VHH binders against Deoxyribodipyrimidine photo-lyase (PHR). Designs and how they scored, part 29

Target 1, 134 residues: Deoxyribodipyrimidine photo-lyase (PHR), of Oryza sativa subsp. japonica (Rice) (q6f6a2r38to171)
Amino acid sequence: GPVVYWMLRDQRLADNWALLHAAGLAAASASPLAVAFALFPRPFLLSARRRQLGFLLRGLRRLAADAAARHLPFFLFTGGPAEIPALVRRLGASTLVADFSPLRPVREALDAVVGDLRREAPGVAVHQVDAHNV
Key: E = the ipSAE of ESMFold2; O = the ipSAE of OpenDDE; V2 = 0.75 times the mean of E and O plus 0.25 times the DockQ between their complexes.

## First folded at step 20 (VHH; framework vhh_7qbe_3)

Design dd8 (from dd1 with W97Y S104Y; at its last look DockQ between E and O 0.36; V2 from the best seeds 0.00; counts 0 for: pae E 10.6 > 2, grease 27.5 > 24.2, SAP .716 > .668)
Fold by OpenDDE, look of step 20:
Structure dd8 (fold): chain B 134 residues (1-134), chain A 115 residues (1-115)
Amino acid sequence: as target 1 above (134 residues)
Amino acid sequence: QLQLVESGGGLVQAGGSLRLSCTASGFTFEMGWFRQGPGKEREFVASISHNWGRTYYADSVKGRFTISRDNAKNTLYLQMNSLKSEDTAVYYCAADYGFSEEDYWGKGTRVTVSS
């Protein structure tokens, strides 16, 4: 099945080690590659943080455009990490690749998604890639 | 416009427990609690997401407070145990629609912890 790269930290396509890893896996198995990004819930965003969110969203739109230009399916989820397991199952993905973030909320979300997949899709391989320590 | 209504505040002795509620007039993506004590700035207490239910807590309340929500009722809860005098504050409910530039706040409910 397809390989899904869950983009957690490196919001770029170029020089993304986790994406390269995912692409390698996809190529090795002659399977499609897809990229997923989910908006993370955080300690409540106040007005000052809302502006930062705006910048984030504009960046993600650009990222989506870049992905499209490369014919790379890009899934943007506004409902949070909870949508990632559903995507994996919907696509019949064989592998989920996620990059590592030192942020506690991101780590917790990753653990939760992995836990869900272990229960509901035990055949799915999960790869965690620390892109910044490669 | 989203409306938030807090309830459950009151006077409680140190070591006691209290449960706050916040009812939203409609769907919310993220909900949370903030508080403002006497002479202090408003500070984050806890938050919870809608779809994932992931919770976050301020270090000062970890292990004592539990945030939860009932999405069917559009209601947010804060179970406060082992209350301390420093927990005395007006507690505010906050809500977010995700991509909205606007934050929504309740009018607050007062919690007083006596020694």
Scores: ipSAE 0.015, ipTM 0.303, lowest interface PAE 8.1, mean pLDDT 85
Fold by ESMFold2, look of step 20:
Order: sequence, then C-alpha cells, then structure tokens
Structure dd8 (fold): chain B 134 residues (1-134), chain A 115 residues (1-115)
Amino acid sequence: as target 1 above (134 residues)
Amino acid sequence: QLQLVESGGGLVQAGGSLRLSCTASGFTFEMGWFRQGPGKEREFVASISHNWGRTYYADSVKGRFTISRDNAKNTLYLQMNSLKSEDTAVYYCAADYGFSEEDYWGKGTRVTVSS
C-alpha cells in the first residue's frame, strides 16, 4: 500500500533525505507516495507568535504548490498529529516515514501516533529518518 | 471575516463561579481566552485546539478554570471556579484562523469578583 511521509522538520521537497527514503520505499514496493504535514496545536495568538506562524504558513503554501506541480499528493492538517493515523488508515498505507526530531512535543506526538497505529493498523511499518546525521 | 462574540461576564462573589461563552462565526484553528485587569497588560488565560483538543492554562488559573469547545456550535467556553478578586478583568476571546496571518479578537466581557 501507499507510503506516507510525515513531514515534521524538513519542510522542503528538495534536499530532503527522509523524503528520498520514503520515495525509495515506495518505488521498491511499486506503491504510491504521499506527504503529510500536521500543525501542532499551540498558542499562536500573541502578535509575536502570529508573525512566526505567518512565516510558517507561507512556507507551507509554497510547499503545497510545489507538491501539486510534481503531482505529489500533499495533505495539510490543522487538527494536529492525531490526524496522521486517520490518514494512514484512510489510504490503506503500508508504511509511515517520519523525520527524527529532538523536540519533546514532536517525540511525544510520534509516540502517540505509533501507539494508535499498533492498535488500529498493526501491519503498518514505521521508519524514522535522521537526515541531519547522514 | 471571522467574528467573535463573548458573553457570560458579570459580578460574582469571591469563591463563586462563572461560565464565559464565545461564539465564532466560522472555522478556527485555535481558540483561547485572554484577560486584562486594571492597569495590567493583557495576559494569556487558556487555549484549546480545534480537532486535537490539547489545552493550555496559565499557572494562575490551573485547577480552577476549565476551557472547552463545542465545534458543532463554533462555541468556546471558560468555566471559572473558585474565583478570586485577582481574576477581575475584561476577558477576551481570541482565535487563530489557521492559515490567516491575523489573530482575531472579541470585544471582551467584564468579570468583576467582589470580596
């Protein structure tokens, strides 16, 4: 089934080793590839956080346009990491590839997603890629 | 354009309770409550995400206030228990419309806690 790359850290389609790994897995199994990004639910309501969020969202809009130009399915979720298991199940994915991140909220979210998949879709392989240590 | 309308403010005795409501005219990514007391800067009180449901609280209100939302009604709530005089403030509903670069604010509702 499809390979889903959960983009957690490297928000780009070029020079992205985790994406290359996911693409390699998809090619090796003759399976489709999709990219997903899920916004973490954090307070963005102060002016300083608003500007930081604005920069992030502009980057994600450009990324989505780049993916569309490449005919690469791109899923952007505003409901947080919990939407990733639902996508995996909806697509019938065989593999989830995720970036490594040292940030505690990201690690906790990944652990929760993996726990959900073990319960609801136990056949799904999960790969974590640390592109920054290659 | 997103509109936020607060209600539920009023006068309450210390130790009492109030429930604030805020109705949004559309979809929101994150909603929250801020407050501004007399002579103070506006401060964060609590927030909640749409689909993830993750909540955050200022230390000064943890255990006393509960934030919740009803996504079917586009309504945010703040249950305020064990109120103290220091909770006296204008309470503002705020929302982030996901991919908008703007934060959205209500006009506020006044809460006065008397001794």
Scores: ipSAE 0.006, ipTM 0.180, lowest interface PAE 10.6, mean pLDDT 78
ESMFold2 (binder alone), look of step 20: mean pLDDT 84; pTM 0.861

## First folded at step 21 (VHH; framework vhh_7qbe_3)

Design ee1 (from cc2 with D30S; at its last look DockQ between E and O 0.72; V2 from the best seeds 0.00; counts 0 for: pae E 9.9 > 2, grease 25.6 > 24.2, SAP .722 > .668)
Fold by ESMFold2, look of step 21:
Structure ee1 (fold): chain B 134 residues (1-134), chain A 115 residues (1-115)
Amino acid sequence: as target 1 above (134 residues)
Amino acid sequence: QLQLVESGGGLVQAGGSLRLSCTASGFTFSMGWFRQGPGKEREFVASISHNWGRTYYADSVKGRFTISRDNAKNTLYLQMNSLKSEDTAVYYCAADWGFSEEDSWGKGTRVTVSS
């Protein structure tokens, strides 16, 4: 089934080792590749200054346009990380590749997503990689 | 700069229907409709997310209004059925509100519901 790359840390398509890993898995299994980004819930975002939030939104719009130019399916969610298990199930994905992040809220969100997948889609492989290091 | 252009407003008799449209100049995470009646503050009507058409409605319009979007055309629709006089307002299209200082809004389209 499809390989889903869940962007957690680095919001870019170029020079992204996690994306390259996901693309390799997709190619090896002759499966489609899709990219997903989920904005964290509003309480987490409210700790950021509005100027920083505006910069993030403009960057994500640019990223989505870049993905479209590459014909790379790109899914953006405003409902937070809980949207990722639904995407995996809806696409019938075989693999989820996720960025590594040292931030506690991100690690906790990843753990929750993995827990949901183990209960609802136990056949899905989960790979966690660092987008900058191999 | 993201631009939103509404159309489809007009005069309609109570109990009737109208369909509003809004075309966006670029990608949006979510789109929605707000409205402002005479002498009132702008209020939320309905919204839809980019993925899977997840929808949200104000209680006052649930069951009567249906929001949808065509991502290929960057176009948002609001099907308004069983219209009431209290639905009379200027309807504004909005995108990605509440996430940035630079919220995107259309100029509005007027809906008038006559008795």
Scores: ipSAE 0.006, ipTM 0.237, lowest interface PAE 9.9, mean pLDDT 78
Fold by OpenDDE, look of step 21:
Structure ee1 (fold): chain B 134 residues (1-134), chain A 115 residues (1-115)
Amino acid sequence: as target 1 above (134 residues)
Amino acid sequence: QLQLVESGGGLVQAGGSLRLSCTASGFTFSMGWFRQGPGKEREFVASISHNWGRTYYADSVKGRFTISRDNAKNTLYLQMNSLKSEDTAVYYCAADWGFSEEDSWGKGTRVTVSS
């Protein structure tokens, strides 16, 4: 099945070690690669003001455009990380790759998603990649 | 800067149908329709997500209106069936509203339903 890269930290496709890792896995298994990004609902969007959120959204639009240019499926979820397991299941993904974030809410979300997959999709491999320590 | 352009508004008799379109100049995460009738506040009509096509409707239009989008064309649609006089309003297309300064609104298209 497809490999899903859940982008948690780096809003870029270039020089993204987690993505490269996911791409390697996808290539090795001759499977499609997809990228997922989930917007954290308030109040978990830190204490970001409208301006900061604007920067975020502009970045995401650029990201989406880059993905499209690379023919890379890009999934954005405005409902939060809780939607990630459903995507994994819907795609019949074999692997979920996620990068690390120093933010506590992100780490907690990752743990929740992993927990869900362990229960509902135990066959899905989960890879956590620290792009900054590679 | 994201631009939204509505079209398809007009005069229609009660019980009739009309299809609105909204073309976005670029990628949007969420899109929806709002409307403002005479002497009334702007109200939510329907919305659709980019992924999976999740749709939401106001109770007043549920079962009569259908929202859809063509992501390849960056176009949003609103199929309005069984139109009522109370559906008379200026219909506005919206994208990514309520999140940040990046929300965008169209200039609106007028829908008039006559008895």
Scores: ipSAE 0.036, ipTM 0.432, lowest interface PAE 2.1, mean pLDDT 87
ESMFold2 (binder alone), look of step 21: mean pLDDT 82; pTM 0.843

Design ee2 (from cc2 with D30T Y56S; at its last fold request DockQ between E and O 0.50; V2 from the best seeds 0.00; counts 0 for: pae E 5.6 > 2, grease 24.5 > 24.2)
Fold by ESMFold2, look of step 21:
Structure ee2 (fold): chain B 134 residues (1-134), chain A 115 residues (1-115)
Amino acid sequence: as target 1 above (134 residues)
Amino acid sequence: QLQLVESGGGLVQAGGSLRLSCTASGFTFTMGWFRQGPGKEREFVASISHNWGRTSYADSVKGRFTISRDNAKNTLYLQMNSLKSEDTAVYYCAADWGFSEEDSWGKGTRVTVSS
């Protein structure tokens, strides 16, 4: 099944070890690769300035366009991290690769997603990669 | 900045059809249509996501309007059938409208439905 890379910290396609790891897993199993980014809900983002949100959106659009040019599916979800398990199930993914993040809300979201997958899709392998310490 | 350019508005008889188009200058995640009737607030009409083509419609247009997009051309369409006088409005193309005002809106195209 496809390998899903859940982009959390390193919002780029170049020099991204976690993405390279996910690509390696996909190649080794002759499986497709997809990238997903899940925007946290608005209350979590309340402290973000309007201009900073505009910069984030423009960056994500550029990233998604670059991915499209390389035939790499890129999914953006505005409903938060809880949408990641649904994507995994909808694609029939065999593997989820996620960045490590030092931010507690992100760590808690990852734990919740992994818990959901353990209940709903127990055959899915989960790999967590620290792109900054590899 | 992202540019959104609408076209296809005009005068049509009630019961008629019209097709609106909107071209974006770049990639968008969600596109949609809003409209503003005379003396009214801008209201949601329909949306479609880049991923999976998931659609949503206001109850007042459901079954009569069809939204679609061509991701290769960054172009959004709204097919409006069985038009009613209540559909008279300026129709605005929108993209990713939850993030930033400066990236969200076209200038609009006018639709007038006459009896």
Scores: ipSAE 0.204, ipTM 0.606, lowest interface PAE 4.4, mean pLDDT 82
Fold by OpenDDE, fold request of step 24:
Structure ee2 (fold): chain B 134 residues (1-134), chain A 115 residues (1-115)
Amino acid sequence: as target 1 above (134 residues)
Amino acid sequence: QLQLVESGGGLVQAGGSLRLSCTASGFTFTMGWFRQGPGKEREFVASISHNWGRTSYADSVKGRFTISRDNAKNTLYLQMNSLKSEDTAVYYCAADWGFSEEDSWGKGTRVTVSS
């Protein structure tokens, strides 16, 4: 099945080791690769200034454009990380690759998603990769 | 700066149909339609998210209007059926409103429903 890269931290595809890892897995199994990004639900977003949200928005637009240029399906979720398991199941993904984030809410969301997959989709492999790994 | 361009407005008889389109110059997350009738305030009509195509409608248009989008073309649609006189308004395309300082609006397309 497809490989899903869930981008948690960096809004970029270039020089992204988590993406490279996911791409390698996809190639090895002759499976498609998809990129996912989830916006955290309120009130997390409400805690940020409008200017900060503007920066985020511009970054995501660049990310989407880059994904399109590389012919990578891109999924953006505005309902939060809780939508990620549904994507994995819908695509019949064999593997979820996620990078690390220093933010506690993001880490907790990752743990929740992993817990859901372990329970509802035990056949899905989960890889946690440092996107900045050298 | 993201640009939104509406099209498809016009004159139609009550009970008729119109299909509006909105083309965005780039990627958008949430897209939607708003409208402003004569002597009325701008009001929400419908919205659609990028992921899964989650939709939302104003009660006044539920069952009659259908919002959809083509992400590959960065295009938003509004199929309007069973049009009523009260649907007469300038319809505006919007993207990512309320999210950041970079929310975008089109210039609007006029829809006139005659009895």
Scores: ipSAE 0.092, ipTM 0.479, lowest interface PAE 2.0, mean pLDDT 87
ESMFold2 (binder alone), look of step 21: mean pLDDT 84; pTM 0.859
OpenDDE, look of step 21: ipSAE 0.023; ipTM 0.372
ESMFold2, fold request of step 24: ipSAE 0.067, 0.086, 0.073; ipTM 0.488, 0.472, 0.486
ESMFold2 (binder alone), fold request of step 24: mean pLDDT 84, 84, 84; pTM 0.862, 0.857, 0.855
OpenDDE, fold request of step 24: ipSAE 0.025, 0.032; ipTM 0.406, 0.423

Design ee3 (from cc2 with D30N; at its last look DockQ between E and O 0.74; V2 from the best seeds 0.00; counts 0 for: pae E 7.4 > 2)
Fold by ESMFold2, look of step 21:
Structure ee3 (fold): chain B 134 residues (1-134), chain A 115 residues (1-115)
Amino acid sequence: as target 1 above (134 residues)
Amino acid sequence: QLQLVESGGGLVQAGGSLRLSCTASGFTFNMGWFRQGPGKEREFVASISHNWGRTYYADSVKGRFTISRDNAKNTLYLQMNSLKSEDTAVYYCAADWGFSEEDSWGKGTRVTVSS
């Protein structure tokens, strides 16, 4: 089944170790690769300055255009991380690759998504990778 | 900066139909229509997401209006059927609104529904 890279931290396709890992898994299993970004709920975003949110949106638009140019499916969800399990199920994905992030709200969201997948799609492998070369 | 250009507004008789279009200058995730009637605040009309084309409608237009998009052409449509006098407004195309200073809006296209 497809490999889904859940982009949690870095908004780039180049020099992204987690994306490279996901692409490697997809190639090894002759499976498609898709990228997903889930925008966190508005209460979390209210801690960010409005200028920072505008920067994020422009970056995501550019990233989506870059992905389209590379024929790489890209999904942006505004309903938050809870939409990731639905994507995994709809695509019949075999693997979810997620960025590492030390931020508590992100870690809690990842834990919730993994919990959902363990209940509803137990055959899906989950890999957590630091997008930076660590 | 993202540019949005509306077209298709005009005068139409009550019960009639119009089709609005909005072309975006670049990639958008969510697109939608808002409207502002005389002496009123702008109100949400309908929206459609890039992912799977999920649609949302204001109660006042459900069953009469249909929103759609052509992602290859970066174009948003609003098919307005069974038009009523209360639909008279300037209709604005919007993209990726609601949570940033970078909200994108068109200049608007006027729809007038006559009895």
Scores: ipSAE 0.013, ipTM 0.367, lowest interface PAE 7.4, mean pLDDT 79
Fold by OpenDDE, look of step 21:
Structure ee3 (fold): chain B 134 residues (1-134), chain A 115 residues (1-115)
Amino acid sequence: as target 1 above (134 residues)
Amino acid sequence: QLQLVESGGGLVQAGGSLRLSCTASGFTFNMGWFRQGPGKEREFVASISHNWGRTYYADSVKGRFTISRDNAKNTLYLQMNSLKSEDTAVYYCAADWGFSEEDSWGKGTRVTVSS
């Protein structure tokens, strides 16, 4: 099944070690690769102002455009990380790759998603990649 | 800057059908329709997500309206069937609303349903 890269920290496609890792896995199994990004609901987004959220959105549009140029499916979830397991299951993904974030709420969300997959999709491999400490 | 252009509005008799279109100048995540009737506040009509095509409808239009989009054309549609006089309004196309100043709105297209 497809490999899903859950983008948590590095909002870029180039020079993204987690993405490269996911791409390697996908290639090795001749499976599709997809990228997922989840917007954290307020107040998780650290009291972000309208301008900050606008900046984030512009960045995401750029990411989406880059992904499209690379023929890389890009999924944005505005409902939060809780939507990630459903994506994994709906795609029949074999692997979820996630990068690390130093932010506690992000780490907790990752743990929750992993917990969900362990229960509902035990066959899905989960890879956590620290792109900054590789 | 993202531009939204609505089309397809017009005069139609009650019970009739109309199809609205909205063309976006670029990529959008969420798209939807809102409407503002005479003397009323702008209200939500329908929305559709980019990724899943998940649709949402106001209770007042469920079963009668169908929202769809063509991502390749960056175009949003609203098929309106069984139109009622209370559906008379200016219909606005919206994209990525609720995020911040990055939300975009069209100029609107007028739909008039006569009884």
Scores: ipSAE 0.023, ipTM 0.401, lowest interface PAE 3.2, mean pLDDT 87
ESMFold2 (binder alone), look of step 21: mean pLDDT 83; pTM 0.847

Design ee4 (from cc2 with H50Q; at its last look DockQ between E and O 0.69; V2 from the best seeds 0.00; counts 0 for: pae E 4.2 > 2, grease 24.3 > 24.2)
Fold by ESMFold2, look of step 21:
Structure ee4 (fold): chain B 134 residues (1-134), chain A 115 residues (1-115)
Amino acid sequence: as target 1 above (134 residues)
Amino acid sequence: QLQLVESGGGLVQAGGSLRLSCTASGFTFDMGWFRQGPGKEREFVASISQNWGRTYYADSVKGRFTISRDNAKNTLYLQMNSLKSEDTAVYYCAADWGFSEEDSWGKGTRVTVSS
């Protein structure tokens, strides 16, 4: 089944260890690769300044355009990290790859997503890549 | 900077049809149509999401208007059928309007529905 890379730490397509790992897994199993970005819930977003949101949008558009040029499916979810398990199930994905993040809301979201997958899709492998601590 | 260019507006008789187009200069996630009638505030008409192709319509246009997009061409369409005088407005293409107002809007295309 497809490999989903949940982009958390390195918001780029070049020199991205977690993406390289996900691409390697996809190639090894002759499976498709997709990239997903999930915005955090509105309470967290409401703490961000208007200029910060504008920079994020422009960066995400550039990233999505780069992905399209590489024929790499890119998904943006505004409903938050809870949409990641739904994507995994709808694609019939075999693997979820995520990078490590020191930010508490991100760590908690990852734990929740992993918990949901263990309950609803127990055959899905989850790989966390920590490029800092090898 | 993202640019949105609308086309397809014009004069049409009540009961008639018109098809609006909007071409985006780059990638967009959500696209939609808003309209502003004479002396009125802009109002939501329809939208389509990048994920899953989900569509949403204002109650006033449900069953008469159809939104669609061609992602390969970055082009949004609005098929307007059974037009009413109340549909007379400048129609604006919009993209990702919840993030940045500066990047969100086209210049509009006028639709006039005559009795």
Scores: ipSAE 0.232, ipTM 0.629, lowest interface PAE 4.2, mean pLDDT 83
Fold by OpenDDE, look of step 21:
Structure ee4 (fold): chain B 134 residues (1-134), chain A 115 residues (1-115)
Amino acid sequence: as target 1 above (134 residues)
Amino acid sequence: QLQLVESGGGLVQAGGSLRLSCTASGFTFDMGWFRQGPGKEREFVASISQNWGRTYYADSVKGRFTISRDNAKNTLYLQMNSLKSEDTAVYYCAADWGFSEEDSWGKGTRVTVSS
């Protein structure tokens, strides 16, 4: 099945070690690669000003455009990380790759998603890649 | 800056059909239609997500309106069938609303349904 890269920290396609890792896995298994990004719901974004969210959204649009140019499926979830397991299941993904973030809410979200997959999709491999410590 | 341009509005008799279009100048995640009738507040009509093509409709238009989009053309459509006088409104195209200053709205296209 496809490989899903859950983009948690590095909001870029180039020089993204986690993405490269995911791409390598996908190539090795002759499977499609997809990228997922989830906007964290409140209260995580409660303190963020509208302009900051605007910067984020513009970045995501650029990212999505770059992905499209590379024929790389890009999924944005505004409902938060809780939507990631459903994507994995819908795609019949064999592997979820996620990068690390120093932010506590992100780490907790990752743990929650992994927990969900362990329960509902135990056959899905989960790879956590710390690009900054590689 | 994202631009949205609506088209397709006009005068139509009750029971008739009309198809609205909205062209975006670039990529959008969510797109939708809103409308504002005479003396009324702007209200949600329909939306469609980029990811799965998931659609949502206001109860007042369910079964009569169909929203769709062509991602290759960055174009949103609203097929309106079985139109009623209460559907008379200026219809606005929206993209990525509710996020931040990056939400975008069209200038609107007027739909008038006569009895």
Scores: ipSAE 0.024, ipTM 0.401, lowest interface PAE 3.2, mean pLDDT 87
ESMFold2 (binder alone), look of step 21: mean pLDDT 82; pTM 0.842

Design ee5 (from cc2 with H50T; at its last look DockQ between E and O 0.61; V2 from the best seeds 0.00; counts 0 for: pae E 9.8 > 2, grease 24.24 > 24.2, SAP .677 > .668)
Fold by OpenDDE, look of step 21:
Structure ee5 (fold): chain B 134 residues (1-134), chain A 115 residues (1-115)
Amino acid sequence: as target 1 above (134 residues)
Amino acid sequence: QLQLVESGGGLVQAGGSLRLSCTASGFTFDMGWFRQGPGKEREFVASISTNWGRTYYADSVKGRFTISRDNAKNTLYLQMNSLKSEDTAVYYCAADWGFSEEDSWGKGTRVTVSS
């Protein structure tokens, strides 16, 4: 099945070690690669200044355009990280790759998603990639 | 800079139908329609999310209007049926409103419903 890269920190396609890792896995298994980004729900976003949210949105639009140009499926979820397991199951993904974030809410979300997959999709491999340690 | 361009407005008789379109120059999270009638404040009409197609409608248009979008074309639609005189307004396309200063609005398309 496809490999899903859940983009948690590095909001870019170039020089993204986690994405490169995911791409390597996908190539090795002759499987499609997809990128997922989840917009964290309130109140997490509410703590940010309006201009910071603007920067995020502009970045995501650019990212989506870059992905499209590369024919890389890009899934954006405004409902939050809780949407990730459903995507994994819907795509029949064999592997979920996620990068690390120093933010506590992101780490907690990752743990929750991994927990869900372990229960509902135990056959899915989960790879956590720390780009700073590569 | 995200650009929104509305089209499809015009004159229609009460009970008639009209289909509005809005083309976005790029990716958006949410898209929706607002309207501003004569002497009234701008009000929400309908919205739709990007991925799941979740739709929301103002009570005044429920059952009569249908919002949809074609993500491949970055185009938003508003099918307006059973139009009433009170639906007369300039209809505005909006994207990513309420998130930040990055929300975008079209210039609007005028819909006039005659009795």
Scores: ipSAE 0.015, ipTM 0.280, lowest interface PAE 7.6, mean pLDDT 86
Fold by ESMFold2, look of step 21:
Structure ee5 (fold): chain B 134 residues (1-134), chain A 115 residues (1-115)
Amino acid sequence: as target 1 above (134 residues)
Amino acid sequence: QLQLVESGGGLVQAGGSLRLSCTASGFTFDMGWFRQGPGKEREFVASISTNWGRTYYADSVKGRFTISRDNAKNTLYLQMNSLKSEDTAVYYCAADWGFSEEDSWGKGTRVTVSS
């Protein structure tokens, strides 16, 4: 099944080690690759400064255009990380690759997503990779 | 700069139908419709996500309005059936709202429902 890269930290397609790892897994199993970004829940986003949110949205629009140019499926979810298990199931994915992040909200979101996957799609492999550290 | 161009507003009798359209000049993640009636604040009507087509509706329009999107034409639609006088408002197309001050909004299209 497809490999899904859940982009959590780095919002780029070039020089992204986690994306490279996900691409390698997809190639090794002759499977498609897709990229997903899930915005954290709206109450969390409301605490972020308006300027930071503006930069994020502009960056995500550029990223989506870059992905389209590379014929790489790109999914953005505004309902938060809880949407990732639904994507995995809908695509029939075999693997989820996630960025490493030291931030507590991100680690807690990853734990919740993994928990949901173990209940709903227990055969899906989960890899955590640091996009910056090879 | 993202541009949103609305069309389809007009005068219609209660119980009638209209279809609003909004064409975006570039990629958007979510699109939706808001409306502002006389003396009221702008309120959410409906939205649809680009990737999954998830739809959301305000309670006041559920079952009567249908939002859809043609991704190939980059065009958002709002089919409004069983219109009521309470639906009279200026309807605004929006993209990627609520996440930054750089939200994109159309100029609005007026819908008037006469009883």
Scores: ipSAE 0.006, ipTM 0.254, lowest interface PAE 9.8, mean pLDDT 78
ESMFold2 (binder alone), look of step 21: mean pLDDT 82; pTM 0.836

